# VHH binders against q9p7j3, part 54

Target 1, 174 residues: q9p7j3
Amino acid sequence: MILPLFPETQVHVFVYENVSNCAAIHEQLISQNPIYDYAFLDAATILYKKQVYSAIIRALEDRRDEQMKTKTIHSEVILSLSPKTEISSAFRQFSMTKKSKNIVVVKIDSKLTEEEEFERLDKLVEGNRVEFSDEELQKLIDFKVLKKNYKLDPSTLENPLASILSSIALRGYS
Key: E = the ipSAE of ESMFold2; O = the ipSAE of OpenDDE; V2 = 0.75 times the mean of E and O plus 0.25 times the DockQ between their complexes.

## First folded at step 4 (VHH)

Design j31 (framework vhh_5c3l_4; at its last look DockQ between E and O 0.01; V2 from the best seeds 0.00; counts 0 for: pae O 14.6 > 2, placed apart)
Fold by ESMFold2-Fast, scan of step 4:
Structure j31 (fold): chain B 174 residues (1-174), chain A 120 residues (1-120)
Amino acid sequence: as target 1 above (174 residues)
Amino acid sequence: QVQLQESGGGLVQPGGSLRLSCAASGFTFDDYAMSWVRQAPGKGLEVVSDISWSGGRTYYADSVKGRFTISRDNAKNTLYLQMNSLKPEDTAVYYCATHSKYGFPTRDLRGPGTQVTVSS
């Protein structure tokens, strides 16, 4: 994928269904194994490709401007999905859990090709890879989780994409 | 092994001030964003403030905005919370916290806490 404002940045996004080893992955992430330097998201929280891209762009803007709150670009992507700039809520709301069944995995600045990253992830994730598309994401979303994370009420549900993108874009710097 | 040790709590009257400190060891302190989290008697955990790894960006909960100031000294591996204009509602155990650098919350990256009591 090529981002207009960051054409030099390699971005890979993978979606996995029916993941059986989320508990094992979770243990590797809390033990900070550097092999797992990816943004591991719970697919229950992601409705659109544009939602993921907006968070990636925000994180890359923060890195460019030396405004990252977190030390890795991947944790900054997770933070950037949240309407708040509060780290622990963002991680709790969007990161995969040991109970997750479907996940979205983001890799930025890979020295590997998309195929090579897929081969590496295939060794780490025990699940079925599906296309990163709105159609596939909409099969995995939990609307109750989405509504809670973005504080959507009946009026904002008329256009959840615009509300979600605005929430990601309209977070302050301090 | 991550170790976090809070100090500076105590009894203070409404309108008073306290400064909390958190001494960190067992990890590279300036690789991590840090948080102050509190738990009032009979209530759940509330994140009151956080600060970026560099100290350049902060967050404050609406309940404490304008009264509390978070800061850090990376050379001393220490996190601070300056608490001004304290209210009875600020009575809680205050915890220093960090999270996995790969974006995962964990209870194991929290200190044992320091008690703050605002009462006369």
Scores: ipSAE 0.648, ipTM 0.841, lowest interface PAE 1.4, mean pLDDT 88
Fold by OpenDDE, look of step 5:
Structure j31 (fold): chain B 174 residues (1-174), chain A 120 residues (1-120)
Amino acid sequence: as target 1 above (174 residues)
Amino acid sequence: QVQLQESGGGLVQPGGSLRLSCAASGFTFDDYAMSWVRQAPGKGLEVVSDISWSGGRTYYADSVKGRFTISRDNAKNTLYLQMNSLKPEDTAVYYCATHSKYGFPTRDLRGPGTQVTVSS
């Protein structure tokens, strides 16, 4: 897929449930295996498609503006999900862990079609692909984690999307 | 210097057909997946179709499946979009786009577009 503001950059997003090898994937990420050049997110922390897209856009904007805080665009996506500026914090909050069961996988600057990318990724992830939709994400979310990550309170829970997007967009601004 | 140039657009009646072409230069064409995107007045960019570097895999938006066919000739550095059974909803500026291999800068990887108008 192509984002309107970045039509020259292909982005793919995949959602997997019941992933059995997150620990193995995590080890590959730690070892910086280039085959695993994706952003692996814990699905428990993702509620909306727009949340993911917002983070992607933010990361791409940062790259465009030469303001990336992390080394890779994928790590920048993870950072961009967080209202915090600390990289370590963002990763703790949103990145896939060894204990994750459901994941959202983001690929930026893909050279492949969505189908081809899926085939490649499917070799790495042992789980069931589900639709990237708000409906499916809602089934996988941990609201406790979501509330914690974005400091949502009862007043913001009525429209958590607005709060989340604001947090992402305004990270580092005061 | 990356260059993309779309052609083949025009005015057509509903149910008609058009074939768009995109001439690419200034980069290794066969290293990149290519896309057709379109923008209707007042709307954002929409991905119409993707094709892998080799042409072996294709993607179509649901709105154009069964009507549009994307193809490429790597020897000619040309991307094509055959559009059949055109509908008024297909009216838009159509752009040829490449997927950046290295990320930024990406702004140079799109053509000026070609206008497609479907109207009775």
Scores: ipSAE 0.000, ipTM 0.208, lowest interface PAE 14.6, mean pLDDT 89
Fold by ESMFold2, look of step 5:
Structure j31 (fold): chain B 174 residues (1-174), chain A 120 residues (1-120)
Amino acid sequence: as target 1 above (174 residues)
Amino acid sequence: QVQLQESGGGLVQPGGSLRLSCAASGFTFDDYAMSWVRQAPGKGLEVVSDISWSGGRTYYADSVKGRFTISRDNAKNTLYLQMNSLKPEDTAVYYCATHSKYGFPTRDLRGPGTQVTVSS
């Protein structure tokens, strides 16, 4: 995928369900193994494709503007999902954990086709790939987690997307 | 081996100031965002402030905003917290901590902490 404002930046997004080795992946990320340089998100926190794309765009804008808070673009995507700028909360709320069952995986600055990137990633993730779509994401979401992460209430039940995207866009404003 | 060592705590009167330091070694300091975390008596851990790898972006908890300033010196591998207008509720053990380069929660790698006590 090519974003209009970032024509030289290739992005791939993958969704896996029933992942059996999140604990092993977690250990590799703690060990800072560069082979695992992806954004590994807990799918229980992601309801919409636009939620992920908005975080990617925000991270790329911050990189362009030399305002990244974290060192890698992938960790910046994780931070960008959060309505707050506090790093520990963002990672705790949105990152894959060793107890995660379903994940969304983002690769930015890929030099590979989607097929080639999938072949690499599939060697790392023991799970079943599903389509990156709102339909599949809705099967994997935990709405109680989503409500907590974005402070949603009944008044936003019809269209939580607008509230979520507003929270992402308003990060850091008082 | 990764080491974080806090210093600069002590006893201070309300309204006073302290500057905490955290010396880091055993890792590439400028690859990591850093934070200060505190634990008041009988309370859980509270993230007080964090700072980007470059020092250009910061976060402050509402309880300290306007009074505390986080900074870093990447040439000296040192993180700082300037604490002004101190209040009794700022009494706590203060820890410095790193954040994963790849965006994952870790086992909360932190130093042994430094005690700050604000009392008349």
Scores: ipSAE 0.365, ipTM 0.751, lowest interface PAE 3.5, mean pLDDT 88
ESMFold2 (binder alone), look of step 5: mean pLDDT 81; pTM 0.831

Design j32 (framework vhh_5c3l_4)
Fold by ESMFold2-Fast, scan of step 4:
Formats: C-alpha cells, structure tokens, sequence
Structure j32 (fold): chain B 174 residues (1-174), chain A 120 residues (1-120)
C-alpha cells in the first residue's frame, strides 16, 4: 500500500512466524542497538493490514506536526496502535515480548530497497517470512488479546476493522 | 545526553505520604511523555504511572490507582509523583523515565532512583 498523505515516505512491513529468537531481539531493543531500529510488534495483536497502516499514518502525522510522544518514528507506530496515549501501556499491549512467536516488523525511512531490508531482517530474525496480507495475519492473531486491547464489544454488529481504526484515529480525544 | 535526577524518597509509616520529584535535562522535556517505574526488592520493574507530554493524560497501574498522582511542570523540566496512603507493598526504588529510542524504559533513559521504604 502507498500512503496517500505521505507518498515519498519509504514504508516496509514484514511478517515472521515461528520466531525462535524473540528474547535475543528484545535484549537488543532494550540495549538500544541501532541495528534494531524497527517497530517490532506481536502478531497476536494485528488483525488487518489497514490496522498497521492506520498506526503508521498517525505516527507520520504526529511527526509532521512535531507532536511525537516517543523518541523514534518506530516507537511512535507502536504507541499509535493503542486506543490510549499511554506509552508503557501501548508497549505492553502491542510490542513484541521475549515470549512472542510471531511478529510484524515495520521500517520507516529506509534507505534500502524492500529486498535489501528483507536480506537484513532475515539475518536478525530467526523465523519464517510470510506475506504481509490480511490472510496471513488472520492465521496469527489472538482474538482474546485483540478484544482486550481495543475493548471490543461482541454485541456490536460492526466489522472489527472499523472499530479498531476508529480507536486508533480517535486516541487522545476522550 | 538525557539526565534524570529523582528526589523525595525516604522512610514512612503505612498510611503516610511522600512526594517524589524528578529533575530532567539534556532533552526537550515537553516533547516527551514521562513515566514513574519502581523495583521492589527481589522483583522486576513495574510501571506505576505515565503522563503525556502536555500533562493532560495520565495512566496508573491498578496497584496504585486512587492513591498516587503523577504531574509535571514543563516550565521547570520537573516530573512529580504524589504518593498517598502508602502500603508496605509500595517499598521499592522509584525511577523516573523517558522512553528509549525503541520505547522501552532502560537504565540509560532512567534516573539513578530514590528509595521509598514503607515500614512500621
């Protein structure tokens, strides 16, 4: 997907299943290793491509408007997935953990092509790459986690996507 | 270089109150959200409260909700934690933190801490 409001921004999204080294990656993130400058998301929290792109767009809007709440565009993507503006809560809810098995990885402002980023990430992530598609994401989602994170009401007749996108777009207005 | 310095810890009896302060320098304080995190003896880190860069939005862990209040003074580059109705379970080293480049609270983005001991 091309971002209509940010057509010059390089955005790459990668999905890995059966990742065996999440604990090692997590330690690199804590140590602030610049090689790991990506948004590492737990795939159990992501249902649709549009959910990820909505958070990316919100993060880019906050960067454009000089209103980022976190230090990097990648951490801002993680924050932007949360329906609340609480950084620690957002990371607990959406970020990859030492116990994660499947991850979604976002890179913004890459100076590399998508193929070169794949080559680089495949050296960092010990798992199987799958297509970034709604079909593949729906195999990895944990609906209990999704419902808790977005406070989804099963009595609504609305598509979960619309509710999720509304939560991302309206975060900070209540 | 991010510098954070906590103060205001001490020994108090159960039911007492303390106000912690954190002086921040080396970054544009009012562009970043801030947190208070604590570590009890022999336990891991617990995030107790977050505050948005503007001061308008706050979050609290269930363990402290209704007893603790986070606030900030952007003109003074200072973060505060008002702790009321203190319990022995609140005994911990308290750190103020801004988030790492990757959003994780780390020692590099956290102050040296201030000890809070709640004991009779």
Amino acid sequence: as target 1 above (174 residues)
Amino acid sequence: QVQLQESGGGLVQPGGSLRLSCAASGFTFDDYAMSWVRQAPGKGLEVVSDIYWSGGRTTYADSVKGRFTISRDNAKNTLYLQMNSLKPEDTAVYYCATHSKYGFPTRDLRGPGTQVTVSS
Scores: ipSAE 0.013, ipTM 0.295, lowest interface PAE 8.4, mean pLDDT 83

Design j33 (framework vhh_5c3l_4)
Fold by ESMFold2-Fast, scan of step 4:
Structure j33 (fold): chain B 174 residues (1-174), chain A 120 residues (1-120)
Amino acid sequence: as target 1 above (174 residues)
Amino acid sequence: QVQLQESGGGLVQPGGSLRLSCAASGFTFDDYAMSWVRQAPGKGLEVVSDIDWSGGRTTYADSVKGRFTISRDNAKNTLYLQMNSLKPEDTAVYYCATHSKYGFPTRDLRGPGTQVTVSS
């Protein structure tokens, strides 16, 4: 996909449901296996494609401006989803856990095509790939988790997109 | 194996100060962001402060803003927490923690913690 602010940046996003090996993936991430250099998100925290893209754009802006708070662009994406810049809180709120069932996987600056990344991820993730679409994401979201992560009241929870995007864009302000 | 060892806790009067240290080994310290996390008796874990790999960017929980300062010395593989204007509510076991370069916390690999007690 092509981001308006970063047209030269290669971005791939994949969604997996019913993943049976999240504990194994989590251990590979903790051990820093370079094969797993992706942002692995819990799908329970993601409602819209624009939510993911906004976090990617923010992470790329931080990299461009030499303002990254984490070591890698992929961990910066995870941090950028959070309305606050507390690194450990952001990872707890948005990254996959060994108990996750559905995940969103982001790859930035891939050396591979989308098809090649899919073949690679299919070997790492034991689950069913679904389309990266608002329709599919809305089947996997946990609204209680979303409300807590973005501090949404009941009125905004009915149409939360603008509030979520504002929280990502204005991270650390107001 | 990753090892984190906290020190510097103790008993202090309200309004006092303490400086906590965390000695890190078993990983390339300057490749990771670090955190201070605390747990008061009967309460859950609270993230107190985060610092990036370089030490140039820090964040603080609202409960400690303006009173605590996180810093690191990458040459000595050491993380610090300067705690000023301590309150009874700051009484807790304090742990240091790190995240992998992929953004996952390694709280299960944190040290034994250091006890901070603020009372008269």
Scores: ipSAE 0.042, ipTM 0.482, lowest interface PAE 5.9, mean pLDDT 85

Design j34 (framework vhh_5c3l_4)
Fold by ESMFold2-Fast, scan of step 4:
Parts: structure tokens; sequence; C-alpha cells
Structure j34 (fold): chain B 174 residues (1-174), chain A 120 residues (1-120)
């Protein structure tokens, strides 16, 4: 995918359901194995494509402005999903865990085509690939997790898109 | 292997000050963002503050904002927390922590902690 504000930046987003090897993936992330240099998100936290793209744009803006808080663009994407710029809570709120069942995986600046990245990820992730679409994400979301992460009340929970996007755009402002 | 060692805790009266230090080894310190987290008796972990890899960006929990200052000295591989205007509710074990560059939290990347007690 090509983002209008960052046309030179390659962005790929992948969604997997019913992943059986999250514990093994987590061990590879702890070991910092370079082939796992992706943003591995828990799909329970992602409701919209725009949510992911807003976090990617924010991370790319921070990279452009030399304001990245973390050293990799992928960890900056995870941070950027959080309403606060606080790293520990952001990773706790949005990163995959050993117990995750469904994941969203983001790759930025790949030297590979989208198809080649799919082939590589299909070898790393033991799950069913599904389309990156609002329809598929809505099947995987946990609304209790979403409510907690974005501090949504009942009125905003029914139509949370604007609130979520504002939280991402205004993170760290106050 | 990541090694983190906190120091500087102790007993202090309300309104007093303490400076905590965390000595880091076993990894390239300036490649990682760092945090201070605390655990009060009978309570869960609270993230107090964090700082970017270069030191230019910081955040603070609302409970400590305006009173605590996080800083780092990358040449000395050391993280600091300056604590001013201490309150009894700041009583806790304070830990320094680092984060994977691939964005996952782990308790394995924390030090053993240093006790801060705010009491008369």
Amino acid sequence: as target 1 above (174 residues)
Amino acid sequence: QVQLQESGGGLVQPGGSLRLSCAASGFTFDDYAMSWVRQAPGKGLEVVSDISWEGGRTTYADSVKGRFTISRDNAKNTLYLQMNSLKPEDTAVYYCATHSKYGFPTRDLRGPGTQVTVSS
C-alpha cells in the first residue's frame, strides 16, 4: 500500500486468525530474531483499517521529524496506537501475547513484494490468513479490550471510529 | 543478557527528595527506551515514567507529573529518577525496565528494585 503523505514508504498489513503458535512467536520476539522485525499486534485491539493506518502515519511522521521514541519503526507503530505516548502501557495494550489467538502484522520498508512477505509470514505464523478489512477485523475485536484501551464510554463505544482516530492523532499532546 | 541494577532508595520524610539510579549492562543501552515502574505494598505495577533512547522525549504518570524527572546518561549506561515533593503514596519498590526493540513487554527486562519509603 502507498500512503499519500509517504509515497516512498512500502506498507503491508496482514491478518491471521486462529494462530496456534503465538508462544513460539513471542519467544522469537524476545530473542530479537531479525526475521521477526514486524509490528505484531493482538487483533483483539484493532477494530478498523483506519486505526492501523493512523498509527502507521503517526509513526512515519515521528521518523520524518526525528522524534521516534523507540529505535524501530515497527515498535513506534505499536506505541502510536496508544492514546498515551507511554511505551510500557502501549506495548502491554496492543502487542501480541503468548495467549493471543488472532494477530495483525505490520511491515514497513520491506525489500520484498507483498506476495513475498505473505509467503515469509505464512511460514512464521501457524494460522489462517484473512483479508485486512473492517469486516474481518470486526470478527476478531474484543470490545472490552477496545473500551479499556481507548477509555470509551457507552455512547462512544457504539460508534468509536472518530474517538479512536482522535486519540491516535492527539497522543502525547496533553 | 540484560542486567539492570537500581540504587538510591531509602527512608525519607514527606516533602523530601531522593534520586534513584539504574546501572545497565549486557546490551547497547542507547538503542533502548527505558522506564521506571513501581509497586506499592498490596498493589499492582504502576508505570511512573519513560524516556526515549536518545533522552529527548519523556512521559510521566499523572500521579508524579511535576514532581519527578527522568533522565539518562548514555555515556555512563545509567538511568535516573529525580523524585521531589515526595508523598506517603509514593512508598513502593521502584524498578527500572527496558523494552524490546520489536515492541513487546516483558518482566524479564526489569531490575531487582530499590525500596522507597516516605514516612515520618
Scores: ipSAE 0.596, ipTM 0.803, lowest interface PAE 1.5, mean pLDDT 88

Design j35 (framework vhh_5c3l_4)
Fold by ESMFold2-Fast, scan of step 4:
Structure j35 (fold): chain B 174 residues (1-174), chain A 120 residues (1-120)
Amino acid sequence: as target 1 above (174 residues)
Amino acid sequence: QVQLQESGGGLVQPGGSLRLSCAASGFTFDDYAMSWVRQAPGKGLEVVSDISYSGGRTTYADSVKGRFTISRDNAKNTLYLQMNSLKPEDTAVYYCATHSKYGFPTRDLRGPGTQVTVSS
C-alpha cells in the first residue's frame, strides 16, 4: 500500500482469524525476537481500514519529526491508535494478548512484497488469513471494546468513524 | 537480565514531598521508555506516569498531574519520580517498570517496589 503523504514508505496490513498460537507469539514479542518486528493488534479493537491507516500516518509523522515516544515504528503505530499518549494503556487497549483469537498485523518499511510477507507470517501465525477490508474487520470487532477504548456514547455508535479518527489525530490534547 | 531497584519511599505527612529513584541494569536503558506504577492496599495497579526513551515526552495520570514529575538520567541509568503535595490517597507500593523495545509491559519488567505511606 502507498500512502499519499509517505509515498516512499512500504506498508502491509494482514488480518488473521481463529489464531491458535497467540500465547506463543506474545512470548516472542516480550523476548524481543527481531523476527516478530510487526505491530500485532487485537482485531477486536479495529473497525475500519482508515483507523489503521490513520495510526500509521500519525506514527510516520512522529518519526519524520523526531517525536516518537517508543523505540520502534511498529510500537509507535500501536501507541497512535490510543486517544491517550500513555504506553501501558495503549498496549492494553490495542495490542494482541495471549487470549486473542483474531489479529491485525502491520509491517512498515518492508523490502518484501505483500505475498512474501504473508509467506513469512504464515510460518509465525497459526490462523486463517482473510482480506484486509472493512467487511472482514466488521466480522471481528468487539463493539464493547471499541466503545471503551474511544469513550463512545450511544449517539456516536451509529457512525463512529469520525470520532475514532478525531481521537487518533487529537491524542494528547483531550 | 533486566534488573530494576526502587528506593526513596517512606512515611510522610500530608502535604509533604518524597523523591523516588529507580536504578536500572541489564539492558540499554536509553533505548526504553519507562513508567512509574503504584498499587494501593486492596486496589489494582495504576500507572501514574511514563517517559519516552529520550526523556522528551511524558504523561501523567489525572490523579497526580501537577503534583508529580517524572524524569530520567540516561548517563546514570536512573529513573526518578518527584512527588509533591502528597495526599493519603497516594499511599501505595510504587514500582518502576520498563517497556520492551516493542512496547510491551510485563510483570517481569517491573522492580520489587518501594512503600510510600502518607499519614499523620
Scores: ipSAE 0.520, ipTM 0.762, lowest interface PAE 1.9, mean pLDDT 87

Design j36 (framework vhh_5c3l_4)
Fold by ESMFold2-Fast, scan of step 4:
Structure j36 (fold): chain B 174 residues (1-174), chain A 120 residues (1-120)
Amino acid sequence: as target 1 above (174 residues)
Amino acid sequence: QVQLQESGGGLVQPGGSLRLSCAASGFTFDDYAMSWVRQAPGKGLEVVSDISWSGGKTTYADSVKGRFTISRDNAKNTLYLQMNSLKPEDTAVYYCATHSKYGFPTRDLRGPGTQVTVSS
């Protein structure tokens, strides 16, 4: 996708369900294997496409403004999903775990072709790729996790999108 | 691989000060955000403070804000926590932690910890 505020930036987002090798991927991420330089998110935390794009835009703004808290743009995306600026909390809340079953994977500034990124990632993830769409994400979300991560009350839980987007956009200013 | 070693803990009187250090090796220290995490007896883990890879951005838990200062020396691969105005409630094992540069914390990326005891 082409972002209006960052038209030169390549962005690819992939969604995998029923992933059987999350523990193996987790070990590669701990080992800092450079072929795993992606944002690996737990799909249980993602409700809509706009949530992911808002975090990407915020991370790109922080990079542009030399305000990044983490060294990689991909970890900055994960941090940017959090309503607070606490790095440890953000990663615990949104990153995939050994027990994750469905994941959202973000790649920014690909130096490879679209086909090469697709082929590379499909070799790393043992699961079923599904469309990055609101319909598919809504099948994978855990509303209890979402409510906890964004401090939603019962009234906002019925239409949480605006609250989530505001939390991402206003992070650090409240 | 990743090696983290805390030091500087000990027994101190309420109102006193301690400075904790964490020596890091086995990874490119200045590529990683760092944290101080603590665990009091019978309680869960609390993130005390985070510092960005460059040292330019810091955050603090409400319980320690204004009393503790996190800092880092990337040339020496060392993380610090200056603890002032210590309270009995600050008694805990303090851990130095790093986060995968790809964005998740684990207990495997912590040091063995250093005991801080605040009592008279």
Scores: ipSAE 0.280, ipTM 0.647, lowest interface PAE 3.5, mean pLDDT 86

Design j37 (framework vhh_5c3l_4)
Fold by ESMFold2-Fast, scan of step 4:
Structure j37 (fold): chain B 174 residues (1-174), chain A 120 residues (1-120)
Amino acid sequence: as target 1 above (174 residues)
Amino acid sequence: QVQLQESGGGLVQPGGSLRLSCAASGFTFDDYAMSWVRQAPGKGLEVVSDISWSGGRTTYADSVKGRFTISRDNAKNTLYLQMNSLKPEDTAVYYCATHSEYGFPTFDYRGPGTQVTVSS
């Protein structure tokens, strides 16, 4: 994927459902195995493609402006999904856990092609790949989790896109 | 394997200052973001401040913004919290917390923290 504001930055996003080895992946992430240098998100927290892209753009802006709060660009994507700038809260809200069933995986600055990343990730993730599309994401979302993470009331929950994107864009400025 | 040891708490009058320290061992300190977390009597846990792995970026809870300063010395594996203009509502047990970026529990810590009491 090519981002208009960051045309030299390679971005790949993958979605896996029915993942059976989230606990094993989580152990690798805690031990900081460099093979697992991706943003691993719980798909229960992601409703739209634009939600993921907005977090990616915000993370890239923070890197450009030398304002990253986390060690890696992938961790900065996870932080950028949160309406608050508290790192611990963002990871509890959005990152994959050992109990996750469906995940969204983001890779930035890959030295590999999208096809090569698919080959690598298919070896790490024991699940079924699905298309990165609003239709597929809407099958995996947990609306109770979404409401809690973005503090949505019933009126915004029926059409939450603008509220979610505003929360991501205005993170740390309110 | 992670060990965190807080120090520097005590009794102080309103308007006073304290500096808390946290000595870290058992992990690569400069690879992790760090937090100060507190729990007042009868209240829930509150994240007071976060600091990035390099020390270049910090955040603060609204309740302490402008009064507290978080910092770290990666060469000494030590985290600090400078607390100025202390208020009675700052009375709490203060914990330093390391968090991995993928679920090392924010509020998991070794030992009981350090008690800060602000009273006149």
Scores: ipSAE 0.015, ipTM 0.336, lowest interface PAE 7.0, mean pLDDT 84

Design j38 (framework vhh_5c3l_4)
Fold by ESMFold2-Fast, scan of step 4:
Structure j38 (fold): chain B 174 residues (1-174), chain A 120 residues (1-120)
Amino acid sequence: as target 1 above (174 residues)
Amino acid sequence: QVQLQESGGGLVQPGGSLRLSCAASGFTFDDYYMSWVRQAPGKGLEVVSDISWSGGRTYYADSVKGRFTISRDNAKNTLYLQMNSLKPEDTAVYYCATHSEYGFPTRDLRGPGTQVTVSS
């Protein structure tokens, strides 16, 4: 995938449903195993492709400007989804947990093709791959979680895209 | 370099109270989320409470909600945990941490810990 303003950066996004080994993956993330250097997101928190792209772009901007708040670009993506610049809060809101069932996985700076990353991830993730599309994401979202994470009222829930993107762009400026 | 030092632990009776303090140095304290994390004997790490850089947002684990209060004094670079109505199951080493990713702070982001024992 080619991002505006970052054409040299390889980005791959994968969606898995019915994942049975989230607890095992979570243990590897806690131990900072380099093999698991991806952003592992709970799909219950992601409604649109643009939501993920906006977080990736913001993380890449922060890296370019030498303003990253986390240790890795992948952790910075997770932070960038949050309306606030608070690392622990962002991870509780958006990262996968041992109880997650559906996940979105982001890889930045891959030297592998999308197909090669699929083969690698298929060995790590015990679940079914689905297309990274708004249609598939809308089957996995939890609107109660989305509402809480972005502080949405009932009037914005029916068309929340602009509100979500604004929250990502305005992190720490309220 | 992050330096965190906990104090205020000790032995108390069930139903008693303790106030933990954490002195922070080596970083801009008021730019960071702060956490209290504990480890009970034979168990893993549990995030007890978190507080945002401004104090405007707090989190509490279900096990301590209504009994513990987290607070911070940014002018003094100090984090606090007020622990009321203590139970034997609160017995643990309590750690102050700058933040947690995936629910657990690494050793370089937390202090050496202070022991809390609730017994009787």
Scores: ipSAE 0.218, ipTM 0.624, lowest interface PAE 2.4, mean pLDDT 85

Design j39 (framework vhh_5c3l_4)
Fold by ESMFold2-Fast, scan of step 4:
Structure j39 (fold): chain B 174 residues (1-174), chain A 120 residues (1-120)
Amino acid sequence: as target 1 above (174 residues)
Amino acid sequence: QVQLQESGGGLVQPGGSLRLSCAASGFTFDDYAMSWVRQAPGKGLEVVSDISWSGGRTTYADSVKGRFTISRDNAKNTLYLQMNSLKPEDTAVYYCATYSDYGFPTEDLRGPGTQVTVSS
């Protein structure tokens, strides 16, 4: 995918369901193994493609403006999903855990093609790839987690997209 | 290699106070946000408080808001938790924690912990 405001930046997003090795992946992520340099998100927190893309755009804007608050572009994507700028809370809200079953994986600035990244990730992730689509994401979301993370009230639950996107765009003010 | 060492726990009476300390080494302390987390007997981990790299932003769990204060001294590589008006429900092992550069603020990067017991 090519982002209109960042045409030089290659972005790949992958979705896996029924992942059995999240604990092993988590160990690699906390030991900072370079082959695992991706944003590993818990799919329970992601409802829309636009939610992920908005966070990517915000992270790229922060990198462009030399205002990143985290150590890597991938951790900046995770932070950018949060309506607040508290880094530790954002990571706990959106990052994959040892007990995650479904994950969304984001790669920015890959030197590999999308197909090559699929081959690499399929060796690292013991799960089933599914399409990155609103339809597939809707099967994996946990609405209680979503409501808590974005502080959605009953009036916005039926149409949460605008509230989620506003929270991401206004991060630090909501 | 991240190393975190908590201290300051102990036995206190309800309504008492304790100050916990966390000595950090093996990483550039002032580049990382820090957390206090706790685990009560038979319960999962609860995030008590977070503090930004500079100390300019803090958050608290509703259970401790108004009673606990998180702070840090970047010159000394030390994180603190001032606990006032302690309740039996605050009885737990307290850990300081950080995160990996890939965005994983998990229990595996926490320290060994310090026991806080609030009882008569």
Scores: ipSAE 0.310, ipTM 0.663, lowest interface PAE 2.5, mean pLDDT 86

Design j4 (framework vhh_5c3l_4)
Fold by ESMFold2-Fast, scan of step 4:
Formats: C-alpha cells, structure tokens, sequence
Structure j4 (fold): chain B 174 residues (1-174), chain A 120 residues (1-120)
C-alpha cells in the first residue's frame, strides 16, 4: 500500500481469523524474538482499514520528527491507535493477547515482498488468512471493546469512524 | 535476563520529597521505554509515569501531574522518579517496569519494588 505522505514506505497489513497459537506467539513477543518484529493487534479492537492506516501514518510522522516514544516503528503503531500516549494502557488495549482468536498484523519497512511476508507469517501464525477489508474487519470487531477503548458514547455511535480517526490524529494534543 | 532493582523509598512526612532510582541490567536499556507503577495497600496497580527510550517524551497520571518528574540516565542504565509535595495517598510500593519492544503489556517485566510511606 502506498501512503500519500510516505510513498517510499512499504506497508503490509495481514488479517488472520481463528488463530490457535496466540499463546505461543505471545511468548515469542515477550522474549523479543526478532523474527516477530511486527505489530500484532487484537482484531477485536479494529473496525476499519482507515483506523489502521491512521495509526501507521501517525507512527511514521513521529519517526520522521524523531518523536517516537517506543523504539520500534511497530510498537509505535500500537501506541498510535490509543487516544492517550500512555504506553502500558495502549499495549493492554490493542495488542494481541494469549486469548486472542483473530489478529491484525502490520509490517513496515519490510525487506521482503508482500508475498514473501505472507509465506513467512504463514509459518508463524496458525490461522486462516482473510482479506484486509472493512467487510472482513467488521466480522471480527468487538463493539464493547471498541466503545471502551475510544470512550464512545451514544452521541458518537451513529458513525464512530470520525471520532476514532480524530482520537488517533489528536492523540496527546487535546 | 531482565533485572530491575528499585531503591530510594522510605518514610516521609506530608509535603516532603523522595527520589527513587531503578538500576537496570540484562538488556540494552536505551532501546526501551520505561515506567513507574505503584500499588497502594488493598488497591490495584496504577501507572504513575512513563518515559520514552530517548527521554524526550513523558506522561504522568493525573494524580501526580505537577508533583512528580520521571527522568533517565541512559549512560548509567538508571531510571529516576523525583517525588515532591508528597501526600498520604502516595503511600504505595513503587515498581520500575520496562516495555516490550514489540508492544506487549509489562506486568511481568517489573522489579521487586520499593516502599514509600507518607505519614506523620
């Protein structure tokens, strides 16, 4: 995918449903195995493609401006999904857990093609790949989790997208 | 193996000050964001403050904003918390914590803690 403000940056986003080995992946991420240098998100927290892209753009802006709070671009993507810049809460709210069943995986600055990354991830993730599309994401979202993470009230529930995107764009500035 | 060791706690009167230190080893300290987390008697864990890997960005819980300052010395592999205008409500065990480079919660990457008691 080509981002208008970062056309030179390679971005790959993958969606897996019915993942059976989240506990094993979680252990690899805690042990900081470099093979797992991706942003592993719980799909229960992601409503639209634009939500993920907004977080990626924000993380890339922070990297460009030498303002990343975390050391890797992938952890910065996870932080950037949160309306607050507090690291522990952002990771708790959006990261994959041992109990996750559906995940969204982001890779930035890959040395591999998208197809090569698919081959690599298929060896790490025991689940079914689905298209990164709003239709597929809306089958995996948990609206209770989404409402809690973005503090949505009844007045914003008619169309939560604008509120979510504003929260990501204005993170730490409001 | 990640090792974190807190120090500097103690008994202090309301309005007093303390400086906590956390000595880190077993990992490349300047590659990791760090936090101070506390647990008051009978309460859950509260994230007090965090700091970026470089020290350039910090956040604070509303309960401590304006009174506490987090800082780090990457050359010494040490994290600090300067606590001013201490209140009885600040009484807790204070823990140093590191954050996974790949975006995971840090509950299992904490030190043993240091006790802070604010009382007359």
Amino acid sequence: as target 1 above (174 residues)
Amino acid sequence: QVQLQESGGGLVQPGGSLRLSCAASGFTFDDYAMSWVRQAPGKGLEVVSDISWSGGRTTYADSVKGRFTISRDNAKNTLYLQMNSLKPEDTAVYYCATHSQYGFPTRDLRGPGTQVTVSS
Scores: ipSAE 0.480, ipTM 0.764, lowest interface PAE 2.2, mean pLDDT 87

